# Ledger of designs, part 9: VHH binders against Mechanosensory abnormality protein 6 (mec-6)

Target 1, 343 residues: Mechanosensory abnormality protein 6 (mec-6), of Caenorhabditis elegans (o01811)
Amino acid sequence: DLNKRVYNHTPGPCRVLTDNYKGTAGMTYVESQKRVYITLGYGRAHDLKTKTGIAFYKTNRTDGRSQQEMYDLIEMTINWNGYEYKKEFIPTGIDSYSSSNGRVLLYVINAHPNHQCIHFFQIVESSKLNHRKAICDPSFSSLQDIAVVGPDRLFVTNMAAFGRGWAQILEFSLQTGQGAVYYYDGSKLSTAASSLIAPTGIGYDAKRRILYVGSMIRESIFAYKVAKDTTLELLYEMMLLTSPIGVFVESKTGDIWIAAHPVIHESAWHYTHPENQNIHSPSQILRIRIQEEGNSWVTTEPYANDGATISASSSVVFTDEQMLIGSSFGRLLHCDLTHSYIT

## First folded at step 1 (VHH)

Design e10 (framework vhh_8fcz_2)
Fold by ESMFold2-Fast, scan of step 1:
Structure e10 (fold): chain B 343 residues (1-343), chain A 124 residues (1-124)
Amino acid sequence: as target 1 above (343 residues)
Amino acid sequence: QVQLVESGGGLVQPGGSLRLSCAASGFTFSEYGMNWVRQPPGKGLEWVSGISWDSSDITYADSVEGRFTIIRDNDKKMVYLQMTSLKTEDTAVYYCAKQTRYKTSGYTYSFDYEGQGTQVTVSS
């Protein structure tokens, strides 16, 4: 829709947590630590000269922090353990696994434009990541997001056969389904779903064994039942009338949170001109609750912005009546939810 | 406008040698690191080797270490890749790539501005 406009609203008071980084593209929530881990500096993939890395934000506000410290991000230090990857670290998609013994594993997409990898880290001490391994498969042309289903076991979306530029635009224009969901079982990579049109965000509901995959071009979410052998059965497609980019599944409720681009031609323009800070593209967060055990759903919109506060929202996390919103182009928003739109 | 012109590719027998050349223009060559990357048929790009602006830091992918040598000549604005003991797995289009950043978080070079490439085929 070329004439679509978004009307600004928030679910409660919102604040910008930091503007020192030019990208906050991916987030994952580690409940056992009360922390959200955030990938920083994705704007570098668009030739912006900004610092990259991983930081965390503490969601527990009762730990005696000062007002200023309460809203700060804390940067992680990375120990590469002699790993000699010789390309710039441009972290974007991220997900985590927490084991019963308190071990936390992070899985991070390195979105280098001409060759992409997934890096496997372990969180050690309070603010250090130890690199464990990387997978750099030749099929990784446009990795978007990760859904972890167990220790070193994950689904990952690959948006298109062509990583960017005119070839990817041509691919989308021809409506060829060259996108895929890959599955890594700890030792080998396989194709879990193929012939997808622009798959983006991905999230896993472990309690219900449902995998949700966003499609940017179809403006929908695909819901798959995950069998014991990790094969996917398509249950249904949820039409959103907006382009999903990031997907977060709330463990407690099974609610699906979506970071979306409501005016896709404006975000597409922004991605081709990322250096121009006068360009703003709209942001939208949806919350979806599946009704009657999967045969219908209710969609609400807790947040929408014309792009002036945050452009092109790409990630969302919800926990403890708090919502965090990230973007590939920067800014990290923290909003308190004063009303539940679904419950 | 950054321009990188690769040359020196061709057909060679396993165990043979080739020297690739890259002529750079459109930027201050002596201030940037340079890389060689390759794309085998039907596969994605694979980083091969990198050299800092002053040649003080030289690195190689494990698959080519001991067989390939990267060299730069700042006066001529050239970077070279001397390839020896070539294997069939070295068959690829080879690209010269300019570093986009001076330093990264644990990685040596981020590269962009690849040239048109030069084809290396290792076959009997």
Scores: ipSAE 0.000, ipTM 0.104, lowest interface PAE 22.2, mean pLDDT 78

Design f01 (framework vhh_8h63_2)
Fold by ESMFold2-Fast, scan of step 1:
Structure f01 (fold): chain B 343 residues (1-343), chain A 119 residues (1-119)
Amino acid sequence: as target 1 above (343 residues)
Amino acid sequence: ELQLVESGGGLVQAGGSLTVSCAASGFTFSSYAMGWSRQAPGKERELVAGITSGGSTYYADTVKGRFTISRDNAKNTLYLQMNSLKPEDTAMYYCAADWYSGSYPEDYWGQGTQVTVSG
């Protein structure tokens, strides 16, 4: 299918950051700290040698640091505050809330196969996370991504009735619409949207009060207006002709950045063989700009790769003319955007 | 610890009906998605029906409109009601918890129950 072919290109010079971790499935940007927080180790979490955790990457460049130090990830120390693990920590989707007093809260999906939870952390002492609580609802079968709308208030996507494996592939083939968006108000979980086909990435534009939800199987993004009571009103569906996996909303412009799988059957096969480093699946990053009246949009493609540099892009962050791309199968890519790309 | 025991299989004539059951123990049944898969001689295992912890159902095209999956959380039991049976429905039927297959510890398949449809 020619419309599913990728042409390898970059928006400027790119580098692969440290490969000591496998999987970089989720990212969140904390502007007040000039840091991107990254979840590590998903996709190879059942490999006994895979280290999982959370790290940050500094987006501000300093002349006082060596070039090597400027591109290093810094691991967070987690204080679980006596929380007893019943299951391994397999972090994937992540989002953050920054308060006016400088406090930063992180919300992280633990994608353990049969018991999925969202863990609530607070950043303390610059490089430490204090665990505050977890929500582990029985309806959490295949959590994908989080969009925070306030302190301890968030939307979360649940992709399918089955979280992994052949049963999920069959469910997607049947297109039964068993996906949902849940809303947590700080105490109770409710269903914000239901009967969705494979909802994946989710992002919130706080200035415009619009929630964007990706659909992997429909190859589209749904745009919802968020009312004061958190009720969602569907505004429109943007067709992408590619499978969205991760969604990032640029705060300054309202531009929507999408990490996508342009050939979904290759990515699905790669997920059945995550340990095989000879398997490559394509990566694609899209940037969507909504026009002033909100009734039309323009899509551009800053990045595409056949999978050799980075396979199955699952997350993206853009800030200060820098783009970070993550993947469930490993590698973290950093690209500096040049002005010749955008003109 | 976890145990799945299928029952209710047998011989039935084409056009007939049969209900197979799966008794679950050793885990919190109500929290798990459950399914039925089948395997005929010389064929790969096929997922035919599934039900989520919330009660949503899905069916393979080969059985849709003829088979009904249901669960009784109070009895820790999963059911598959099979109507209008065809010779091609002849297979070993397996109960599955967490639907997952592969190298992960949570793969939970029962021993199976044989369904044979004459024709």
Scores: ipSAE 0.000, ipTM 0.196, lowest interface PAE 15.3, mean pLDDT 79

Design f02 (framework vhh_8h63_2)
Fold by ESMFold2-Fast, scan of step 1:
Structure f02 (fold): chain B 343 residues (1-343), chain A 120 residues (1-120)
Amino acid sequence: as target 1 above (343 residues)
Amino acid sequence: ELQLVESGGGLVQAGGSLTVSCAASGSIFSIYDMGWSRQAPGKERELVAGITSGGSTYYADTVKGRFTISRDNAKNTLYLQMNSLKPEDTAMYYCAAEFLGYDSSGYDYWGQGTQVTVSG
C-alpha cells in the first residue's frame, strides 16, 4: 500500500550513537565478546570521501569507560593477507560464527557493483580482522544477507536475477520470482531455494533448526526447517504488511526481530538519491514470537519512526534489554527496552 | 599433538615449477583448515594459500593463477604446487593448521618451514 502511515514511538529511551558513518547496513552479535559488529559506509560508497569498513560496539555498559566512550564505535583494522579486491570494499550483510574454542569468524558481503563476493575473516588481537578467503560466484547478482549455520557454512540471499538498473526495476514491477537462497558448504555453492520474490534478510535459529527468509515484495517471512543434510522444507509464510529488510533471531527465546521499510516507494526513492541527506524514509522494527505449537505467532512493533531520527532501517540486534538499529543511509540507534512487547 | 613437517623446497629458475608438501601426524588431519604462509628476510609473513577441512580454497592476489593448494586426507599431506615462479616468490614457506568449530578447544600448529629460492 503506497498510502501507509507511520506513527513515531520507541520501546524506551533511544540515543543516536553516530552521525559520522554513512550507512550501518548490517550487524551481527557476538555474545562471548559482548560486541555487535557493524558494516559501515554502504549507501554512500559512491562518495569518494565516504570511508567503508567494519566496527564494533560494546554492549556491556558497566565497564570503566566514560559516558561518551561507552557509546563509541571502535573501527576494525583489516589485514587482507595479499588479497586485493580492486580496493573497493562495500560491506553490507554480515554474520558470525563463534566456536567453542573462542575463535570468532565473520562473513561479510561485498556489494561491489561489477561482481559481488562474500569475504571470510577471523577476528584477532581484539580489533583486527585477518582475511581468510572470498567466494565470488557468477550467480551473485544482488546479495542481501547471510545466515551462518557452522564454520564456513552459510545461507545467503540473492534478491534478483538482475543486479541493478532498468531490468531489476522491471523484474520487481512484474513481481517475477528470480530471487534465490544459496547454500555454501565450505567447498561448493548450491541453490537451497529458488523462484523467490525479492528475498532480503535471513536469520537462523540453531536450537530449532529454522531458517527465516524475508521477502520485500511479498511483505512476509518464510520459515524453513533445515534438515541435517541442509535441505530446506517450507513450514509456513508469515504475512507482515510491511517490507522486511533485516532479520535477527534472538538466541535465548527464538524471537524474530525484523528491520522493515513500511513505505517501500519512499525507500526506493531514497535509494535513487542516496547522497541526499535531506531525504527521509520511514523505519520500523517488528518483534515476532512463535507460539508453543510452532504454527502461530504474535507480531509486536517496539519501534517506528517517520525517517527523521533514522531513515529506512536495514538492520537490528537485540541483547540484554538493548536494541540497536542500523540503516544503509546512516545513523546508528541504541534503545533501552523499558517495555516488554511480547504477549 | 598435531605435528607438521614441510619438505620439497629448493632452488628453481624463474618461470619454473616446484611443489612443497606438508606431512601431518599425531592427530586427525582431515578436520583441520590448512594454509601456506611465506616470509622473506626483512618482510612480514604473508598468507599465500589456504584450504578448509571442507576443501574450499583461498589464494593471495600475488599468487592467484600460479599456485594451487591441495590436500590428500588419506596421506595426511598438504601440497602447494607453484608454477611460473618469480624471484619475488623467494621465501621460507610455512605450513599451518587451525581447528575451527570443534567443541572443546582450538589449536594453532606451525611447521619449521621449507626454503624456496627462485633465481633469475
Scores: ipSAE 0.000, ipTM 0.141, lowest interface PAE 16.6, mean pLDDT 79

Design f03 (framework vhh_8h63_2)
Fold by ESMFold2-Fast, scan of step 1:
Structure f03 (fold): chain B 343 residues (1-343), chain A 121 residues (1-121)
Amino acid sequence: as target 1 above (343 residues)
Amino acid sequence: ELQLVESGGGLVQAGGSLTVSCAASGRTFSSYAMGWSRQAPGKERELVAGISSGGDTYYADTVKGRFTISRDNAKNTLYLQMNSLKPEDTAMYYCAAQEYDFWSGPEYDYWGQGTQVTVSG
């Protein structure tokens, strides 16, 4: 609906953590480290002078540090480990796997417009990433997000046959089912689900073995049961009346957090003119609590903004009564959730 | 737990060929990335060749075109075929395995005891 309106509100006090990186498109939470890893510089797809990289933010605020230091991002150093044919790095979707021995593996989408890959990293020496491998398949036309299910085993969404521009807008307008979810088992890529309309954010609930996949054009979330052989069984579709972009699953509760574009034509216009500082597109965060074994759910809206504070929210992480919101157009927002009681 | 045992080392003349082998015990050999590292006296250990579970290979510039790494998942065995050997190839050769299907000398999870290769000439 072209007449959708957004009413600005926050769940508690919020602050902007960074505006120096043109894009904070993806985030993953590593509970064992109390860190959120953030992909930086999606704007490099449009401006080759944009700095790209990966940084982390510490969610633990009990260290006695100054308020300024408490909200700082720490940049990761990347060791590409002799990767000879590496493409320009434009990181977007990211997810992580923490092993029982304390190793943390990161999986990062490189959204290079001419050649999309998923890069596999290991965190070493606290603030360094060691590159392990990349998978680059000709079917990777519009990779969006990753859900890790084990070491080097992951689901990934491919949104459309066309990766950008007018052709992608036309594909979405016609609602053609050219999107897919791929599964990588550590050696082989396979198609886990096909004929999807604009699949975007993806999140995995390991405790319940449910995979959630957003559909931007349908304005819904698909819930799949992940079978023992990793095949997907559709359980239900949750209608949101907004376009989901990023999906985060809260492991202890099973609550689903959605970063959404409530007025999709405005975010689409912003994506065609990302360099224009006068364009603002709305942001919205939803929290969904599944009830009655999936037969019902409760949706709340902890955050909404007209785009002036943060445009086109693309990612969200919630932990320890703290919410982080990222955007492909920049800014990283931190909010305290003071009204955490949700029935 | 994965146990690795190297064999096939020995003395060979410069310009000659030698194949070293690594036998792995365990049920999950096919899921590991495997590699060969070498260490000469007074030098740091270097990764010379690696092979993923899917068969993708890596070679150090010092051995590229001369060495060939291969695996036989049915026999749980890794091979390194060494051709056109040089005195500089003299080293203890170590088999290594990586749990996460990636090869990197310093990041490998399991190591063998090594097999000595000596090139005269």
Scores: ipSAE 0.000, ipTM 0.146, lowest interface PAE 15.8, mean pLDDT 80

Design f04 (framework vhh_8h63_2)
Fold by ESMFold2-Fast, scan of step 1:
Structure f04 (fold): chain B 343 residues (1-343), chain A 122 residues (1-122)
Amino acid sequence: as target 1 above (343 residues)
Amino acid sequence: ELQLVESGGGLVQAGGSLTVSCAASGFTFSDYAMGWSRQAPGKERELVAGIYSGGSTYYADTVKGRFTISRDNAKNTLYLQMNSLKPEDTAMYYCATDLGPYEYSGWEYDYWGQGTQVTVSG
């Protein structure tokens, strides 16, 4: 909306964890390790000198770290095991699976403009990733986000982009309705949902077996029940009055956290001019709590900014009264939650 | 009163084939995802194959292309066909199911059988 405005507020004290990376587009939380894994360097799509990779942030503050070390990101070392396309790694969407035996698997979208893939990694020796395989299906045109439901089993959103850039996708998405959710069962890819309008963030509530899919253009979240055969049953559509980009489901509560673009024409324009430092796109984080019986919900706004602190928020993670916010345009923001906006 | 009983293990030579079976009782077998996990001495338990109630399957990279999981809902039986066996496949093989709400969020199995030993000689 051309006339929408954002009123700046924070839920508690916030700090910028990094300005060095051009893009912090995706995050996943691994509770067993007390770590958030973050994809770095989406800006490589526009600047080949930009370094890409995966890093983690430790959420546990009682592990004996100094004040300087408390907010540090630790970069992962990637062992590609001879995979030939490792030089073309532009990581964005990421999700994880923790097995009962403590093994952690990471699944990462490579948003390379010429060929999009999902890379499968295993975490080894605390700070190393072993590459296991990749899926590079011809139907992958504009992969957005991943929701893992088991070891090597996942849902993924595909926006069905025209040409290039978010602005062009936004303009033409309404004409096609050709976005999809694909499901990978460990051996084959199938279409779980089709004819979607600009699907973006996706998150899975394992306890309730509900899959949440954002629609940027409809300004809504679709809630699907995942049946025992992995087919999706639409339960309802939650209207947000803002464009969802990233979705995070809090495992303990089932609360749904949304990283959103409240003024989509401004973020779309920013995506067409990422080099212009004078452009600031608003950022917004929503928290949704499904009420008893699942037939109603309450939406709160723990964070909003005009774009000066962080532009066009693209990802969010909440754990241990800490919130992390990422953006495709850079900066990683950390906030402690002390304000009552989320209660 | 859930019961899982594995059978069909034994000694087989490298390059050989073996089928292990799991007879399930005490629950509505056709409604639940089933899996095969293995554990070698001194190693962590590894999920090697899974099958959903609808028939879609999962395989660990270590066994993909060599092992085939299948189910017979009429007989309440789960199978694992193992081809091109290697000494590294030597392990106790466990049939597993998850009766919890998480059967599609991860292969976190609450119920395990007693296991059947598979030994592959070099």
Scores: ipSAE 0.000, ipTM 0.136, lowest interface PAE 19.9, mean pLDDT 78

Design f05 (framework vhh_8h63_2)
Fold by ESMFold2-Fast, scan of step 1:
Structure f05 (fold): chain B 343 residues (1-343), chain A 120 residues (1-120)
Amino acid sequence: as target 1 above (343 residues)
Amino acid sequence: ELQLVESGGGLVQAGGSLTVSCAASGFTVSSNYMGWSRQAPGKERELVAGITSGGDTYYADTVKGRFTISRDNAKNTLYLQMNSLKPEDTAMYYCAKVDYGDYSLEFDYWGQGTQVTVSG
C-alpha cells in the first residue's frame, strides 16, 4: 500500500537491548528457563561482517543483576561436534522443545541463499549449544520459520520455489502458490501443506492443537487443526491487511502475536538493499484473540513504528508483561507493557 | 536407581493383538518422554512409538495405525497396544526413557526387553 501511514506508539516504555547486533530475525521463549533465545546477524552478516550466532535474554528481573545487566544479551557458544560446516552460519528461524527434566532442544534455520538447512542443537552448561544433526533437503529453497510439536518433530515454512532474486520477485508478483509447509517426524520429511502463497511465520498452540501460518502476500493467517497423524485441516483464514512475518502463540490464552510489515514494498526494497542504513521500513505488532470458537476475532495493535526505531519487525515474543521485537535489519526492542495491554 | 521392566510379550498369530507393558521405578513415566523400540535378529533397533510428558505421540510408519502407546499414571506404567500384528513385527521390544543427557537425542535408560513372536 503506497499511501499507507503508520502512527508511532508503544504499549509502555521501550528500550534497545543492544547496538552490537544488526539482525535479530528469530526468537523462541523457554518458560522453564525464563529465557528468550534470539538469532543474531542475519540481515547484516554480509554487508558489515557482523558476528552471527545465538544469544539469550533473561526475562526474570529479580535475579540480582544490575539495571544495565538486566537487559544484556548473553551469547551462546556453539560446539559443532565435528560437523563438516562449509557454508557460513546465517541463523534466522528458531524454535525450541523443553523436556520435563529441564533439557532444552533448539532448532535453527541456516538461511544461506544456496544451502539451507535446519540445525538441531541441545543446550548444555547454561550457555553452550551442542550440535546434534542437520537436515538439508533439496526442497529447502526459502525456509522462514519453525513450529516444534515434539522432540525432533516440527513444521517448517518454505516461502517460495525460488530462494532469491528476480525469479522470487516474479513468483510473488504472479502469486503462483509455490510455498509449502513441511513436516519432519524425527526421520522423514513430508509435505504437510502445499500451493501456499509466501508462507512466513508459523506457530503452534499445543493446548488447542492449532497451527497458525502467516502468508506475507495474502496478508493473512491460516489456522489449521493438527490431527493425531499430523495431517492439517484448514479451519479458517484471518485477513490482517498487513504482511505477517513472525508468529508467536501465547499458550495460556491462545492469543496470536504477529510481527508484521505494514508496507511490504518498502520492506522488500530493504531486503534488496540491506547495506543501506538509511532505509526505514515500518514495523507493526498485532495481537489477535480468537472468539466464538473461531467465528470471530479481535485484533489489537500494541506497537507500531515508522521504521526509525526498528525497521521491518520480523519476530515477537510476549511473556511476563514484557514484549521483545526483533528485525532482520537490526535492533532488538524490549518493551514493558502497561496494564491496558496485559490480560 | 532407575529401573524399567517390560512384560506381556509372547507368541501370537498374524492378525492378532498383544499389549506389552513397562513398569518404571525411580522416576515418573508421565513426566518424561517415553518410548518403545524393537530389534529383530540381524536388524537395527528402531523406535516404533513415543509419548511426551504432554501426551503427544509419535509412531514409526511401519506401525502407524496399528500400534497405540499409552500410560497409566497411577501405576507408573507405559503400554504399547499392538493390533493387526504381522510376522514382520517379530522382535524383542524395549521400553526406554528418552533423555537429552548427551550430545544427541538418545535413550538413556533401557529395560531388558520382552519378546514378541508373530506366527504365520
Scores: ipSAE 0.000, ipTM 0.148, lowest interface PAE 17.5, mean pLDDT 78

Design f06 (framework vhh_8h63_2)
Fold by ESMFold2-Fast, scan of step 1:
Structure f06 (fold): chain B 343 residues (1-343), chain A 122 residues (1-122)
Amino acid sequence: as target 1 above (343 residues)
Amino acid sequence: ELQLVESGGGLVQAGGSLTVSCAASGSIFSSNAMGWSRQAPGKERELVAGISSGGYTYYADTVKGRFTISRDNAKNTLYLQMNSLKPEDTAMYYCAAEGITIFGEVSEYDYWGQGTQVTVSG
């Protein structure tokens, strides 16, 4: 019943890329474009003055940009193709698929309370998204994150049977295990895993065919082997002693990056008072390397902050010796690293 | 703007059955988690059952195995089927809904009905 405390540290020089957006909850890396796509404005649709949408950050530094231009975000224009409720877009979880012919598809969770959906987009003309379709299943009560395994084929986490309020708090207190992982095969939705306690971030290692699923309440990561028919076999549970929110799998190394809330009761308090600028909830990034025999792992902490620089880290991407950290409460943090491996 | 109206309460003998209903109007019912709470004289309000938008159900230990919560999204109606009623089940029964978003207006508040009285004699 002792309070946890974080000790502030960074993996190299860090900077805030933007204070203009009050939510940066989800990120996906598109290697073929050298871009990170970021969802903007999560949780702020009730504030009609708050902008929502999708933007990208360019990771390459050899494209002729000035130092001032290197850290700019570029907003995407969305063509909704007649889809209803486009003005009530609250984007959160996001993932991508890059085809061999250069086509890039984005999959985005709309966390709107009455319209929990996954939107399917195609990137066109560099800064434009064409809406292709949406799936809005009645089982979608608290969608968190997406792991794409192929074109229009994805796993998605549903955190709780109740989407918010007293009912969700009661559900978590009773630990009834109503969370799930769903699988969409391009036409049909099915349940890939059930009876989960507050599943959050999800990431897929295509080389090893392993799906990693965070559990906020258990403070752990579940590792599942993905069979050819997409059925999941639980391999092990990795205890973190912190609440995982976002999961990113580094394609080059297979390393697992976790955006975490190290003091969950402070993050919960912050979510009930998002307007209060004096509330800072801690942020923490973990990097996990599975040893070559697969029976052990090494966990490092490249970043931790008491919340003053960035509160309640919810997403992380690592590429080209750069780390980006997002939060449901805003700010986008960029850190330079001298090595791709942090021990 | 979401209106909840309970009905179906009344007098019933111990061991009997009764169904109470809650009709919702004004907003999209199918997207909301719904529940039933009760309050007996001199006691705090107790949540007896809940149902998510996807149909997952929760029950208080005092009613588990005897009560069944269900929803009809086509009729915007919530039901509580009460079997093997006991005098201890005597209470005012209230319908509740999670807050909802209506085309640019967001409610973070739970909505409550005015209640329906259930009295069990024995």
Scores: ipSAE 0.000, ipTM 0.292, lowest interface PAE 15.1, mean pLDDT 79

Design f07 (framework vhh_8h63_2)
Fold by ESMFold2-Fast, scan of step 1:
Structure f07 (fold): chain B 343 residues (1-343), chain A 121 residues (1-121)
Amino acid sequence: as target 1 above (343 residues)
Amino acid sequence: ELQLVESGGGLVQAGGSLTVSCAASGFTFSTYAMGWSRQAPGKERELVAGITSAGDTYYADTVKGRFTISRDNAKNTLYLQMNSLKPEDTAMYYCARGSYYYGSGSPRDYWGQGTQVTVSG
């Protein structure tokens, strides 16, 4: 049929892990634990009945679990340690840091409309998060994603000066470049890059010291060299012809995985009616392989769907020949890769 | 109604050249980024070339130096000139429009039907 808005395909067999949550917007991979941590709930919804939190998926499959248990999510218990939490935790963007001594730290964006903050947690025991601190800067109008570069040191994207409503729509229509990348050094917040057009997903390649920042409206990824003082030098812009939302960097290969919205007006419509289960917006995953000289690359599309299986893919993680795809509108998709991705 | 119609594919010997074209209608062509992707049987779809509304170009490493993307805004047409063709260039080639306008009432169906390029060796 010639009437398809998206050519549906998968990189191998796929399965839906859960339909029980209203959103799976952010993911981070902790290799030392063989776990992917996933933020749960709808980051833009104000419905106090929506279940929110953090859960993990175990990526190792040879640990004695039954077939049914193999794909289960395990919810984390949060200890707020006396922090003034008013049950208004709406987690979205997330990243992690693993120290050589086995300590694992999680950094989570709280996208609540009245409280745009980044919460700092430590994983304790097997399934418990201890809250350590939060940063809630007045400049946090539209936080999207986090790239951690060390213990309590991170870059974060802020998509627009106006976080919602007609002002944000006007800002995007005029392409005025009011987005930014902030850097937190463990004590102070600074602006690492400014005048960006709708920055979204962000990922860091520690081996190459390159920070990748998606631009939803420019339909590209910006590659920055990170200096020792954490200042950013723009190296190049990688055009995608699709709107990047989530960025994941595969540490071993340097491959860049992108969760994208190929039909942005449909995902925008879906964001205005998130409760309507009859609305489907397309999903797309891209993989970029940077060539040896670092100035050329190959972009492939391991996954695309018209939105019926998963709408508006917002996050992706790839590890051990398996891919996880998340969405702000719910569902979590798991795919096994059967084909080699060579240039 | 958005319409993208690819043409110009065919059978070519290794080392040969071929130009594929994409006729666009139903939107303001000059304001959108445009590109070409390809898919061979059993392989993932690959973005091979792109061009912005300002004329800046991108090429995949697999085709860089051999393929040239261009646009004719007066004719609403996108071109891909393919030189020094290799058997591994055999694929269905697809024209794409970027979804560049957030919150717009843009039409659905951003991908064309494709045009087959077969390189024999």
Scores: ipSAE 0.011, ipTM 0.499, lowest interface PAE 8.6, mean pLDDT 80

